# Designs tried in a protein design chat: VHH binders against q9m2c9. Part 39

Target 1, 358 residues: q9m2c9
Amino acid sequence: MACIVEDPQRAGQSNETQIALISGVPDDISKSCLARVPREYHMAMKCVSRRWRDFVCSDEMCDYRNEFNLAESWIYALCRDISGGVFLHMLNPFSSRRSWKRINDYPYIPMREGMGFAVLGKRLFVLGGCGWLEDATDEIYCYDAAMNTWFDVVPPLSTKRCYFACETLDGKIIAIGGLGLNPNAKRTWDIYDPLTRTCKSCSDVNIVPEMEDSFVMDGRIYIRGGVGGSSTAVYSASSGIWERMDDDMASGWRGPAVVVAGDLYVLDQTFGAKLTMWCKDTRMWIHIGKLSQLVMKQPCRLVSIGNSIFVIGKDCSTVVIDVENVRKNKMNGVMVCSSIPKTWDDDIDVISCKSVAI
Short names: E, the ipSAE of ESMFold2; O, the ipSAE of OpenDDE; V2, 0.75 times the mean of E and O plus 0.25 times the DockQ between their complexes.

## First folded at step 13 (VHH; framework vhh_7nfr_2)

Design a95 (at its last look DockQ between E and O 0.01; V2 from the best seeds 0.00; counts 0 for: pae E 10.9 > 2, grease 24.5 > 24.2, placed apart)
Fold by OpenDDE, look of step 13:
Structure a95 (fold): chain B 358 residues (1-358), chain A 122 residues (1-122)
Amino acid sequence: as target 1 above (358 residues)
Amino acid sequence: QVQLQESGGGLVQPGGSLRLSCAASGFTFSNYYMSWVRQAPGEGREWVSAISGSGGSTYYADSVKGRFTIARDNVKNTLYLLMDSLKSDDTAVYYCARSYYESGYEYLFDIWGQGTQVTVSS
């Protein structure tokens, strides 16, 4: 259902007795009240009235919820099924019935590989990718989590890319390296700025080829690539340059990475599944614990919410690790985790996962 | 069914003027921001201009600012683009698109027309 959203600017001109959001209540108070409604009910709220729908879908709603610390993070996974179809799945991790739900079908790009996945505010972006017989693309799609609607994004990427690193930094989407028709694409990155509506391409010889993984920490983007993930680089937005990553830090980056409360965690999958943490002070990797192989189906992706790491594997099988508890309760080296079972019958590969707070 | 249909494209000489129209149907036209987006041969899509639902706010790309004027008639459910002082670089397929409903997100689109060809050539 195309959200018929009224132009918020119309609020000023037509003396049409704008039906109050809540009868007898000033709109500012009404908005504050509506903003306090838990995210799980937002879909229902959109059915109350057009004005409610518009507000719930607005950035203003998000602003209210953020201001009052009411924003709730849900996990979104870009997934591929056995048919090659790409789908977005959602998990409310705070629900009593934690289950993955398939969202609206990816309308635009069946069977793309090597796509980037990024989050800005309440919006998820799917970038680039290639097909079996198709070259890399520069196309960008946006899913608004509040509206539950897909959009096309203009302009496209400056460079057609697939199998590239994709991160968000300082309100911008950064697409780094990858493969494409342009042989130089592997040493370039695109900066998509929604404020200026521009996508700029930059180049640096220090960008590693064949991207495998990336993360953002302390305002910098870390990338891992090369044969077997042997090459690393760090981008600083302040300088606009790429530098070599510290060798000690790089040596322990042997799997999916996630930042939790400023600390870097890596799921080392070389010999089982080990969660390790980079200690900034000692410049050493610390072993946190082991995951049972029974609960983890590779390939896995990591996402963090608060102090929890979500390990999302094949078929969206999910293990939840509380990093604070794990540090305190080492039972024989095995981490005590909660699990969210597979809900789908078909084989699903998780391409990427992100959290969106609304 | 939601539909956008562009018209008014054609061949024009440099310095000439052209008026594009886009007929909208299947939705409450006045409730949405509308945009023009163009695509030159071999190039990506470029945002050109946007207008608010009421028509009170207009936005232009730097490349067309001062030359192009976006307008709308909500009674006729029609979007317009007045193009003056046309240049060779303005040669493109011009698309009418329904934009995201909030200001600042004019780069998000959910509905597109088929486009109309504009060719600026001597």
Scores: ipSAE 0.793, ipTM 0.912, lowest interface PAE 0.4, mean pLDDT 89
Fold by ESMFold2, look of step 13:
Structure a95 (fold): chain B 358 residues (1-358), chain A 122 residues (1-122)
Amino acid sequence: as target 1 above (358 residues)
Amino acid sequence: QVQLQESGGGLVQPGGSLRLSCAASGFTFSNYYMSWVRQAPGEGREWVSAISGSGGSTYYADSVKGRFTIARDNVKNTLYLLMDSLKSDDTAVYYCARSYYESGYEYLFDIWGQGTQVTVSS
């Protein structure tokens, strides 16, 4: 039986496959040309014809752009407003007018907290979560960044969970630990396989019951959890084994983390915001610098594109750190960075940020 | 003029019972989740119990389940905590708080009472 709800926007497009994409041009050449159009124009391309819309939204176009290094990464921020409503903002970091734009598509994500946020290909996934003093759900919602639409994902997670670690690794979404009515949730993780549209559950007594943060590095998921971030663990997806994190590495993980070109960076906010980097060779944390604007309301989220770290705070106020540039350009120990203005929405919190390459 | 006023604390013997009350004023009481939070000597604040605006849903910390009962009276704008089978570990200042969620794992309580002392000692 069918576990996946298909996007109805693709159901009526098969009857146009005989019409040329570009008059007088073989379709394979036309596709090569269309795939090279910058992503900021893809919305306009969808308005040209049904065949153009189908191609722009297709896996074929996304795969082509990835294979030929044409993919452009945009940043998506999962946000919550004062009413508890959950929605997305998006940022094209390559635009000369870098500004956050709210995604207004329907239906709205149900009001929840402690949700997972993950990227797989052209799609963003919002998983699980709970209401205030309400136990967890297993629901999964998906935003397709090529189609610019939301849809429900079936099947749901195997285990209802909130306040869990959620990462993409090896083409799968992994939801780890957390809380819920089922007391076993805290010692389990779900592996969502998009190829088979299945979700399986695994268990281990050694994972922590409460998650604060996670990152992926070198084929492993690192998690920080416990009361006040008192414990750390490492998951290797290739073996399915949980291990204890290196004590020296764990000692410097005191804020949000991001991996840039294989190197781990952490924004340590204990005495103001400072950026540190884990040096694998020396097994030491290296101080990189402090943010140029001291006032950044927590929580801050980190996402990387190329050699740049985007530090995203309240109302999507954003600081951009070029990690190669800032080592050379400091003022009184403060990194010289560029910024992106906050959004027009009032009093929004940024739950999580991810990039999607199309 | 939003205020919360606790009462009903005192000295009690182990195994004894107490009933805490919290009078609310200056806001629409039935629209808000309400919580009890306690602070033991020399320790941080610990969430104890919560109740939905209607009173239809109640929540308890594991340390007090089966011994404590939260209730509310939306006509009298009063929150209650019925404490049975008290232990020395229950010794704390008990606060009535209007529950408010802002971010993450944090439970931000935007309105607090002054607290009432509960002391369990033989």
Scores: ipSAE 0.000, ipTM 0.178, lowest interface PAE 10.9, mean pLDDT 79
ESMFold2 (binder alone), look of step 13: mean pLDDT 86; pTM 0.873

Design a96 (at its last look DockQ between E and O 0.01; V2 from the best seeds 0.00; counts 0 for: pae E 7.9 > 2, placed apart)
Fold by OpenDDE, look of step 13:
Order: structure tokens, then C-alpha cells, then sequence
Structure a96 (fold): chain B 358 residues (1-358), chain A 122 residues (1-122)
């Protein structure tokens, strides 16, 4: 059901006796009350009335929830099934019944590979990609998590890309490197600015070829690429320059990376599954613990919420690591983790995972 | 079924004028922002103009500001684009699109027409 999103601005102009959100309650108070409703009930809220729907789907709702620290982070996984179809899956990690749920089918591009996946606010973006027989694309699709609706995004990427790094920084989506028809694409990055509705392309020779992984830390974008992930670079938005990553830091980046409370964690999968942390002070990688091979199905992606790392593998099998507890409770080098079982019978590969707070 | 259908495209000389129309059906037209988006040959889609559901607010790309006028008739469920002082660079397929518009997010579209060709040539 395409959520009929009414013009949120219509609420201000038509002197039509707008039915109060809540009877007998001023709208500002009503909005405050509605904003306090847990995210799991937002779908039901949208069924109450058109005005409720509009509000729940609005950025205003998100603003209220953020202001009052009520925003709840859910995990979204871009997944590929055996047929090559691409789908979004969602997990409420804090529900009593933690289970992955398939969201609306990716309407537009079955069988794309090498897509970027980014989050901005309450919206997920799927960018670029290529097909088996299709060249890289510049297309951008947006899923609004509040609306549960897919949108097309205009303008597209400035450069057609696949297998590129994709991050969000300072309210912008950054698409970095990758492959495309343009041979120079591998040394370029696109900056998509939703405020200006522009996508700018930039180039730097320091961008590493063949992107494998990326993360954002301390306002910088870190990228890893090259043969076997041997090349790294760091982007500073303030300078607009790419620099070489520190060799000591780079040396330990041997798998999926995630930032938790400002600290970098890497799941080193070279010899089993080891969680390591980069210590900024000592400039050394610290071994945090080992994951059981029984619970991890590669390839894995990492996402963090609060102090928890979610390791999401094949079929969306999920291991949850509390980094605070792991640091305190080093029992024999094996991390005590909780697990969320796979819910699907089909082979699903996790392409990318992000969290969205609403 | 939700549908948008553009019309009014054609060949026009530089400096000429053209009026595009978009007929909307299958949804409450007045409840949505509507936009015109164009795509020149070999280029990506470019946002041109948007109008609020009530028609009270209009927005234009810098490239068309002062030359193009977006309007709507909610009784007729029709979106219009009046294009004056047309330039060669305005040559494109023009699409009508239903927009999701919140401040800063007017770049989201969920329904598209088939487009109408506008060619500006001497």
C-alpha cells in the first residue's frame, strides 16, 4: 500500500478545521505524546488517521524523538538471495522476539552487484551497482524507514559506479572509487548533498583501487582496497584531501570494520574470527576476543548500536557482542555472545548492514 | 492505478515558448508535491521545478529560474510547466513526477510519467 503521504505543509495553509491529532489536545502536546510511542507501534499509528500517518512519517517525528532521546536503532541489511534478487531485511535488536523480517522487495533493480548502501537520517540509500551484463549505474534509490516506501532519487550519482565504498559524512553521502565505464572512476568520489540536491565528483590519485571496505571515524573516511586490501587511504572532509593511512593502523585492518563509541573494531577473519580494537593512545591493535566458528557464517558484516557490535553473516545469522562486557570478562579468550538465528530457508548473502534510528 | 501522463512536448526554436501538461490519476492529486524532472541525452536526470499540493509554494532549479513557471489545477488533476525563453540546453525528455517533499528532501520521487520530448533547435 503506497503510503499516501500528504503534503506536510498543507497542515499550515488550509484554514480547514484540521481535526486535532488528539481530540481536545493541542497539536504540540499531541505530537510530543505521539513521539513517545515506541517504534514497534509506528506502523499501527499510521492506521489511526491520515494526520497521524503524516506525522509519524514526517521528519518532525524524528526530530521529536531525537530531541527526547527516544530514537530507536534498528538494523537493516541489504541482502542477495540465490536468485540474485536484492532485498532489505530489518531487525529490531531490542525486541523480545528478535527476528529478521524481510521488508518490501527492492522494486527497481533485481540482480545488481556492487551497490553502495548508506544511511542518512531515517532513510536508506542504495546506490549504483552493476549487472552481469550491465554496466555500472548511477541510479540512487531511497527507502524511507518511517514511510516504509521506496523512492527514486534525483540527481543520480555523478559517476556510474559499482563495487565502491559508500559512507555518510556530515549529512552527505560519499561514494568512493569502484569500477565503471569511466576508467577514472576508481580515483574519484562523489559527494551527494541532499540539502543542495547536488552530486559533485572529485578526483584524487590517493584513492585506492578496488575498494573492499570502509568506515567513518572521527569525521574521517577510511578506505581499504587493492589486492588483498593492501592499500588504505583516509579522507578528511575539512581539507578535501585523501592521505595515506597510518601503517600501524592499516596493518590490523584485516576484515570488516565498525566504529563503536569512537573506537575502531575489526573482525579479523584470517585465522578464525578475532575481534580486535585499535587503541588510539598506544597505536596498537588489541585483541578483544575470539568468536566461535560455529556461530559465524562468512561473509560477515558489522554494524554497531550503542556498545554492541552485531556480526551479521550468511542467512542473516547474527552474533551480538557487548564490547563493554567483553573487555571486562575475558573468559579464556572466547567472547560470550548472544545469537539471533537465521529465519530464512534460502541462502542469503548479506551485502551490507546499517542501522537506522527513528 | 496511479498514473501520470505528460503532453505538450515538441520542437521549438530558441527563444520560443512551450507549455507542458501532466494528467494525474489514481491518487489525491492535491495532497502531493509535484515536480518536473528532465533528462537530456546522455545525461542524468535533473530536477527542474516543484509545486506544493495547494500550489502555494513553487520551487525552481537555478537553470530555469525566471524562465519556467510551474502551476497546477487540482480540479483537473493537471500539472503544468510553462517554459519561456527556451534554450538549446533545455532540450530533454521532461517527466512529471510525484514528489515527497519535506524541507531538504525534495529529491525523492515515487511515481513517474512516461515523459514528453522537448527539442529546442534552430
Amino acid sequence: as target 1 above (358 residues)
Amino acid sequence: QVQLQESGGGLVQPGGSLRLSCAASGFTFSNYYMSWVRQAPGEGREWVSAISGSGGSTYYADSVKGRFTIARDNVKNTLYLLMDSLKSDDTAVYYCARSFYESGYEYLFDIWGQGTQVTVSS
Scores: ipSAE 0.705, ipTM 0.875, lowest interface PAE 0.5, mean pLDDT 88
Fold by ESMFold2, look of step 13:
Structure a96 (fold): chain B 358 residues (1-358), chain A 122 residues (1-122)
Amino acid sequence: as target 1 above (358 residues)
Amino acid sequence: QVQLQESGGGLVQPGGSLRLSCAASGFTFSNYYMSWVRQAPGEGREWVSAISGSGGSTYYADSVKGRFTIARDNVKNTLYLLMDSLKSDDTAVYYCARSFYESGYEYLFDIWGQGTQVTVSS
């Protein structure tokens, strides 16, 4: 779309230092109108004027869209190619076609393993990691999905770490455990607060040393680690206390996990591919249905939007499960799912997936 | 019990060849990256080579690239290092090391063998 030429003389009772967002319209009404434009058109809106770009990229617009239930969640996949290069793919699940698109790489992002990947507001964070023959790092990189721009984050993590659990809770990013030449990583967690631009380090003897997977549910971070993923722990951010995970709950955590509307789902690939759900009141795992393993190559990542689980495998091959519709089926069987084709490249591994609502 | 046992070291003239072996027991060998690490007298440990669990990916330090070949036999649970065109600088104790993670950085190695001596001299 072509940009609209600004006309500062057409501002009503304007001050000479600012032009109106929309000629002849008070700015508060203009912002209400602009905030209602579907996200797929936000890139074009940035071309209209500096004021439009500033508003489209602002926390004010994002907050308005969340308040009025206008926010649209897009999926971002942190990926690695065969050469070890790290990059992002993006999926707009609301578009008529629904296809993965590669985001231009940050020119200086280092090639790393064991990185954390977290979302806070309109921003994606890539934290820590290590390279071949390189110690773990404390560096943080940020991709702003509204601005479509990468930038470096200061300050870094308090503790250099790789292969750690990384989650967002209560407006903060929490990096838990992991490995590095500094043995403190194993028994510490860093709390990154973007509002104060601070990173606080905490320690506890009960932290699981080898991280494999994590999820957030009911204000707590659940982690799985140890030898072969045999250890579990639960972190309560409100108290800073580590607790033991329910043994029955832990026993069914045999694959990637996701939370949908307060309910925990796990894709168990022990024999085939089975979606299960944790039932809190009976303390039992229930079988939701089977997914054809032929269309999904491991490892798989899960992300949820609304009542849908996106199962994302190698090369970003994707299956979409509407859990409300499949839960209404009373019989165990093969789930009826839609799919999104893989990317045109092969040998791309998906490290982690998150959704960003704008 | 989890164990790594190296063998095949010895005295070799410059330009000669050796094959080192590392017998693994007590764990699922194919699930792990395996590395060779060497230590010359009075020096720190130097990572030499690594191989993925399946054997599909191999890695070499610049000092040995083109001269050494890492291989594994997941049926026999054995790791190999084929060393050709040996130099006096290759004199060291060679260790076999295990890692679950893909890295040549030694803090990720959780199990080590006892080592086998390689001496390159006339």
Scores: ipSAE 0.012, ipTM 0.504, lowest interface PAE 7.9, mean pLDDT 82
ESMFold2 (binder alone), look of step 13: mean pLDDT 86; pTM 0.872

Design a97 (at its last look DockQ between E and O 0.01; V2 from the best seeds 0.00; counts 0 for: pae E 19.3 > 2, placed apart)
Fold by ESMFold2, look of step 13:
Structure a97 (fold): chain B 358 residues (1-358), chain A 122 residues (1-122)
Amino acid sequence: as target 1 above (358 residues)
Amino acid sequence: QVQLQESGGGLVQPGGSLRLSCAASGFTFSNYYMSWVRQAPGEGREWVSAISGSGGSTYYADSVKGRFTIARDNVKNTLYLLMDSLKSDDTAVYYCARSLYESGYEYLFDIWGQGTQVTVSS
């Protein structure tokens, strides 16, 4: 009970941020302590006070956790049900009972195909796409994983697109190629900067292929496209230069890809679902092992956290591959994996999966 | 109520021996591959050994070959691991695990025991 030198009614509503986070503790120290709390408890922290809720949801807390190497990655799946509805599922991979949870406070997103899905910081972005009611769009939807809410207003792409490559590199979202009202979309890419909320469009008539799939490795975006996946290219965001992909590397890219600790892994889903790894120094693909098709319905998406690859299929059924242990303990091409049960929802296709570190 | 319960862990000196047991209930034990998996302090899970449903095929990680023996008794519904010539890096919690599939040898485990601690120290 300190002497109140300011109007308590105004302090309670307009000056809450100046009241100490923890009584008797400087805010710098308090923030350091709160930032070290494991992410699984952040929901409870939001209930302590309005000031705690604001800090837990802030960019400042996320930045502190990243700076001190405290960030914890959770997985978010962009899903579509049989009616065409689009929504999110979330997985905490560090929980003792790992299960997918539907994000229930979901605003309407129009039924669309060919959307981009990207992560930057604590935020998820759904970009572009097309539907039978409309051609390709430039709209962007943004979900804040710390606040568990969608943003009210998000600036659009410079170019309307669907079925395009969409990746995060150097703090920016890069949307490459695709289809739209302007047939030249194949030869353009948008650079979206969420910090400045601006978008820049770039063009090169000769080198941007039709987009099918992509991944990011070593500061570059790798793209597979063309008829039957016959074209490959590499984009360096730092220079804006397009390069030819290594032919040996391209030859093994026959399914979803993920990078784990700088190593490229691909799940070849042709007969028997086989995991392979690109070895940079020998320029060859190494067979790691296979997965039983009986546990994974196609198509599958890949996400990595630490040394683990999460293979996410229909209804969010999931197989977890610890790549360090699998390489040590492989037998007859069989991998030692764990499973995460499918979600409660029915007939769900997984469009894309990303991890969000907070 | 599918259940796996390990026992037989303890403290042993290097070069010593231990016998682990895993009592199984609530499923047709002989239809499943069974495995031992261990987790050393601060590390991920490491597969140790597996045995087919009939007991006719046994498999071992390189780190334990020649020192560990897996066995099962399908009458008693019990899985065993005989550990001999123990070394300090064998210190871990040992789990028995059931294969996700009947009669297969896929390493997709759906049922785990609570684990038993094995400590090898001088």
Scores: ipSAE 0.000, ipTM 0.173, lowest interface PAE 19.3, mean pLDDT 78
Fold by OpenDDE, look of step 13:
Structure a97 (fold): chain B 358 residues (1-358), chain A 122 residues (1-122)
Amino acid sequence: as target 1 above (358 residues)
Amino acid sequence: QVQLQESGGGLVQPGGSLRLSCAASGFTFSNYYMSWVRQAPGEGREWVSAISGSGGSTYYADSVKGRFTIARDNVKNTLYLLMDSLKSDDTAVYYCARSLYESGYEYLFDIWGQGTQVTVSS
């Protein structure tokens, strides 16, 4: 059914002629009811009426869902195809029919490499990047997951950059290091603050020049870079400074990293695929288990939802690891995992993946 | 087709005034926040001002606060920017843009005009 629904409209129009969300029901109750509808039906809800659409797309909807613990996390993967085209794939990991779906293309996302990918609230941001013949850019694009719409973001990054680390911390998007026309870009980070609508650039000599990976843990940003990933740094928002990462912790960071319930997990791909965990108490890396090479197509990215790690590889082939179960059930050192099949599209590289809760 | 068309740009002396207009078509104009964004040569885009769908709420960048006034005529589907006390630093291409309909997200835009050149020079 082609929802002939006009573009999202202002929710706050004058009270006088507003058709009730639900006939005979006060709006507050109606909103509460609508907020309880599972995320998979939100697209259909937007087709009911303009008011429904507006509400479903609103932050108010998200607030209701968060308040009632109804928010559902879906996975979004920034992908590149063989043509160099960049696009988003989406996965509802808790669906009975788990399958990756391609999101409508933003017509203006150029064939770029080295883009940052961040999540803030219900929105995904694609930042920066460069082309083969094109210099690094400062452009920021935003995909609103509730609206299923792309936006341009103003202001742009303060520094044009590609192949940089990108994380969200304290409601801000942090773009760290990378390459650009500015030779100092590699030692700078941008802080994008949506509340103030500002992007500030800062510099620190402790920022590693060539970014390979990053994660956020305990309110700090960890970055890995350098030749072979030999250099690490940690950012604290409270101090605004970068420090050297602990050597013991750094030594085990040999692949994609993800934080699950406050614990750091790394997929070590040096000799096969091994999931390791950083134990904060002992300050040691613990071997959790091995992944079969048959189910993992490199390069892989990690994302976590709850107690599950999603290992997403080429063509969006996905392995799901329950970290609680893996700790309890080690069968011959191989982790028992569930799998989600690859997309129908071939030769898709996963650039980055994030989860969005709505 | 959704379209925004700016007009009113030109050359003005420092301290002068200019009025920009943006004609909107192809959507329900009154339902959207509208913004002015400018881009100086060699610089990134800068948000200038925003106005709510009803016109009841207006927002300004600090750089233009007290000098610029944003307004809209929903009957004419037209957005305006009154620029007073213009400075050399106000020289830029000024764009009309449709913002996200919710307040607080004036930094998100989905539709742009072609822009109009404003040059402030002695």
Scores: ipSAE 0.764, ipTM 0.898, lowest interface PAE 0.4, mean pLDDT 89
ESMFold2 (binder alone), look of step 13: mean pLDDT 85; pTM 0.874

Design a98 (at its last look DockQ between E and O 0.53; V2 from the best seeds 0.00; counts 0 for: pae E 5.4 > 2)
Fold by OpenDDE, look of step 13:
Structure a98 (fold): chain B 358 residues (1-358), chain A 122 residues (1-122)
Amino acid sequence: as target 1 above (358 residues)
Amino acid sequence: QVQLQESGGGLVQPGGSLRLSCAASGFTFSNYYMSWVRQAPGEGREWVSAISGSGGSTYYADSVKGRFTIARDNVKNTLYLLMDSLKSDDTAVYYCARSMYESGWEYLFDIWGQGTQVTVSS
């Protein structure tokens, strides 16, 4: 059901006796009350009335929830099935019944590869990509998690890209490197700014040619690429330049990376699955623990919520690592983790995972 | 079924004027922001103009500001684009689109028309 978004300006003009959100309650109080309802019930709330729907779907709702620290993070996984179809899956990691759910079918881009996946606010963005027979695209699609609806985004990327790094920094979506029709695309990045409603393309020779992984830490974007992931670069938004990554730090970046509470964690999959942490103070990689191979199906992606790392592998098999507990409780070098079983069909590859707080 | 249908495109000389129309059906037209988006050959889609549900607020790209006027008739469920002082660079397929306007995200679109060709040529 497409959320009917009423013109916010209509709220001011038509003295039409706007049916109160809650009978007998001022709207400001009503909004505050509605904002306190847990996320799992938001879908039901949208069924109460049009005004409820509109509010629940609004950025205002998110603002209220953020202000009051009520926002709940859910995990979203961009997945590909055996047919090549791309789907979005969702997990509420804090539910009593943790299970992955398939969201509405990705309506627009069957069988694209090399897509970027980014989060901005309550919205997920799928960017670029290519097909087996199709060149890279500049198309951007947006899924609003509150509305449960897909949108087209204009303008598109400045450069058509596939297999590129995609991150969010300072309220902007950054698409970095990758492949495209333009041979120079690999040394360019696009900055999509929703405030200015522009997508700008920039170039820097220090951008690594083939992107494998990326993460954001301390206001900087780190990228890994090259043959075997041998090349790294760091982007600073303040300077607008790319620099070489520290060799010591780069040396331990041997798998999917995630930042938890400001610290960098990497799942090294070279010899099994080892969780390592970059210690900023000592400038060394610290071994945190090993994951059982039985619970991990490669390829894996990482996402963090709070102090927990979610390792999401094939078929969305998920292992949850509490970083604080793991540091305290090393039993024989194996991390004690909780698992979330796959709940759907086999042969789903996880392309990318992000969390959205609403 | 939700549908948008553009009309009014054609060939016009530089400096000429054209009026595009978009007929909307299948939804409460007045509840949505509506936009015009154009796509020139070989180029990406470009936002042109938007209008609020009530018609009280209008927005224009810098490239068309002062030349184009967006309007709507909510009784007729029709969106309009009045294009004056047309230039060669205005040559494009013009699409009517239903847009969502929230916190600067007026460039999210969920419904598109088929488009109408506008060609500005001497």
Scores: ipSAE 0.783, ipTM 0.904, lowest interface PAE 0.4, mean pLDDT 88
Fold by ESMFold2, look of step 13:
Structure a98 (fold): chain B 358 residues (1-358), chain A 122 residues (1-122)
Amino acid sequence: as target 1 above (358 residues)
Amino acid sequence: QVQLQESGGGLVQPGGSLRLSCAASGFTFSNYYMSWVRQAPGEGREWVSAISGSGGSTYYADSVKGRFTIARDNVKNTLYLLMDSLKSDDTAVYYCARSMYESGWEYLFDIWGQGTQVTVSS
């Protein structure tokens, strides 16, 4: 006879009568059907029953959708309004009516500067930062995109920090350098591991305190900091050591960066909006094309979904660039892009953008 | 109003025991995972234990496993923490917290109680 291994959740639920997800349908089949519903309808599904809400919000559903290549990426922008208030905007790029929507300002995030912003699975994390009259904090807040709910996170960061590099690598959130009253913050990085519920601190004498930008490529975190972005370094997670960034690669990192299918793209906004790509084979930056500054309002952030780069500027004004077509059609030399309307909100600065796949 | 109110803290000697209670009101108690979180003086908050909405699944931090027992009474809307074999390292303010998470995500909380002091001193 077949032995079924009961997990703690299933064992605990054996005492409760479970209403079928769909009347007359085994739950395994029902879950398969529900997991295939496009993400834009998940809010409505949560209203059907408590069992539907629990499944739609579950890691089980998210894992199923990822396993079967059904996951859909939406873009979340951490924004600041004219009064200094911090909030999220969200964009469903697959909707026929593509527009940014403001997410409720919940929990209250004080007027803070220099916060970290990272994604892990279906969750967005806002870390650290400093206030007008206050030192850096170690607080972490989590927005669960499936629940549409904010949480306080425990434990906090090991080191209070602001204006630091923050990236997700190998299922962990890594916060690097930054500022705080504790001078050790400048020379440390915290590794936040949600599975073990721990935050570990590491140090290196050569870490610079001021961080401007970062990206993750091939299991490594690249950082840029110092006066005018003059200092660059790379952290290798596999070795735990800091390395010098390739000088030729560093020379072209003159603006926001994004990685698309293993290739590094940078938007250089010093004299116009010039998109370039690092070519590993030739060790050169390849000109992809230009964007008019009238189309984009600086400062800009970049996020990718598939082969599309989303350039997100002031007020969440957005241009979408399909880099696969540009790379294939060298005879054209012209970037073909589309736009997404800005929000109705007053003067909105975009602090950081991430995509969340559910 | 959504409220969590802890009670049962106090001063005990090492090796002693305490039972903490947390009265919940203003929400459907049985729908939510509940946790105990503690904070020692001058330190950050530390997750201690969690229990599923039905009470069927329990989770413990390594530092308290085998010594603490979490329980809930969904009729009385009350969460409990039975603390045995107390050590000086257990000295902290203990908070009751409401969480919304799947198994393995015991550190996300949206509602907190006021806390109750537990002091373990020789």
Scores: ipSAE 0.159, ipTM 0.658, lowest interface PAE 5.4, mean pLDDT 81
ESMFold2 (binder alone), look of step 13: mean pLDDT 86; pTM 0.883

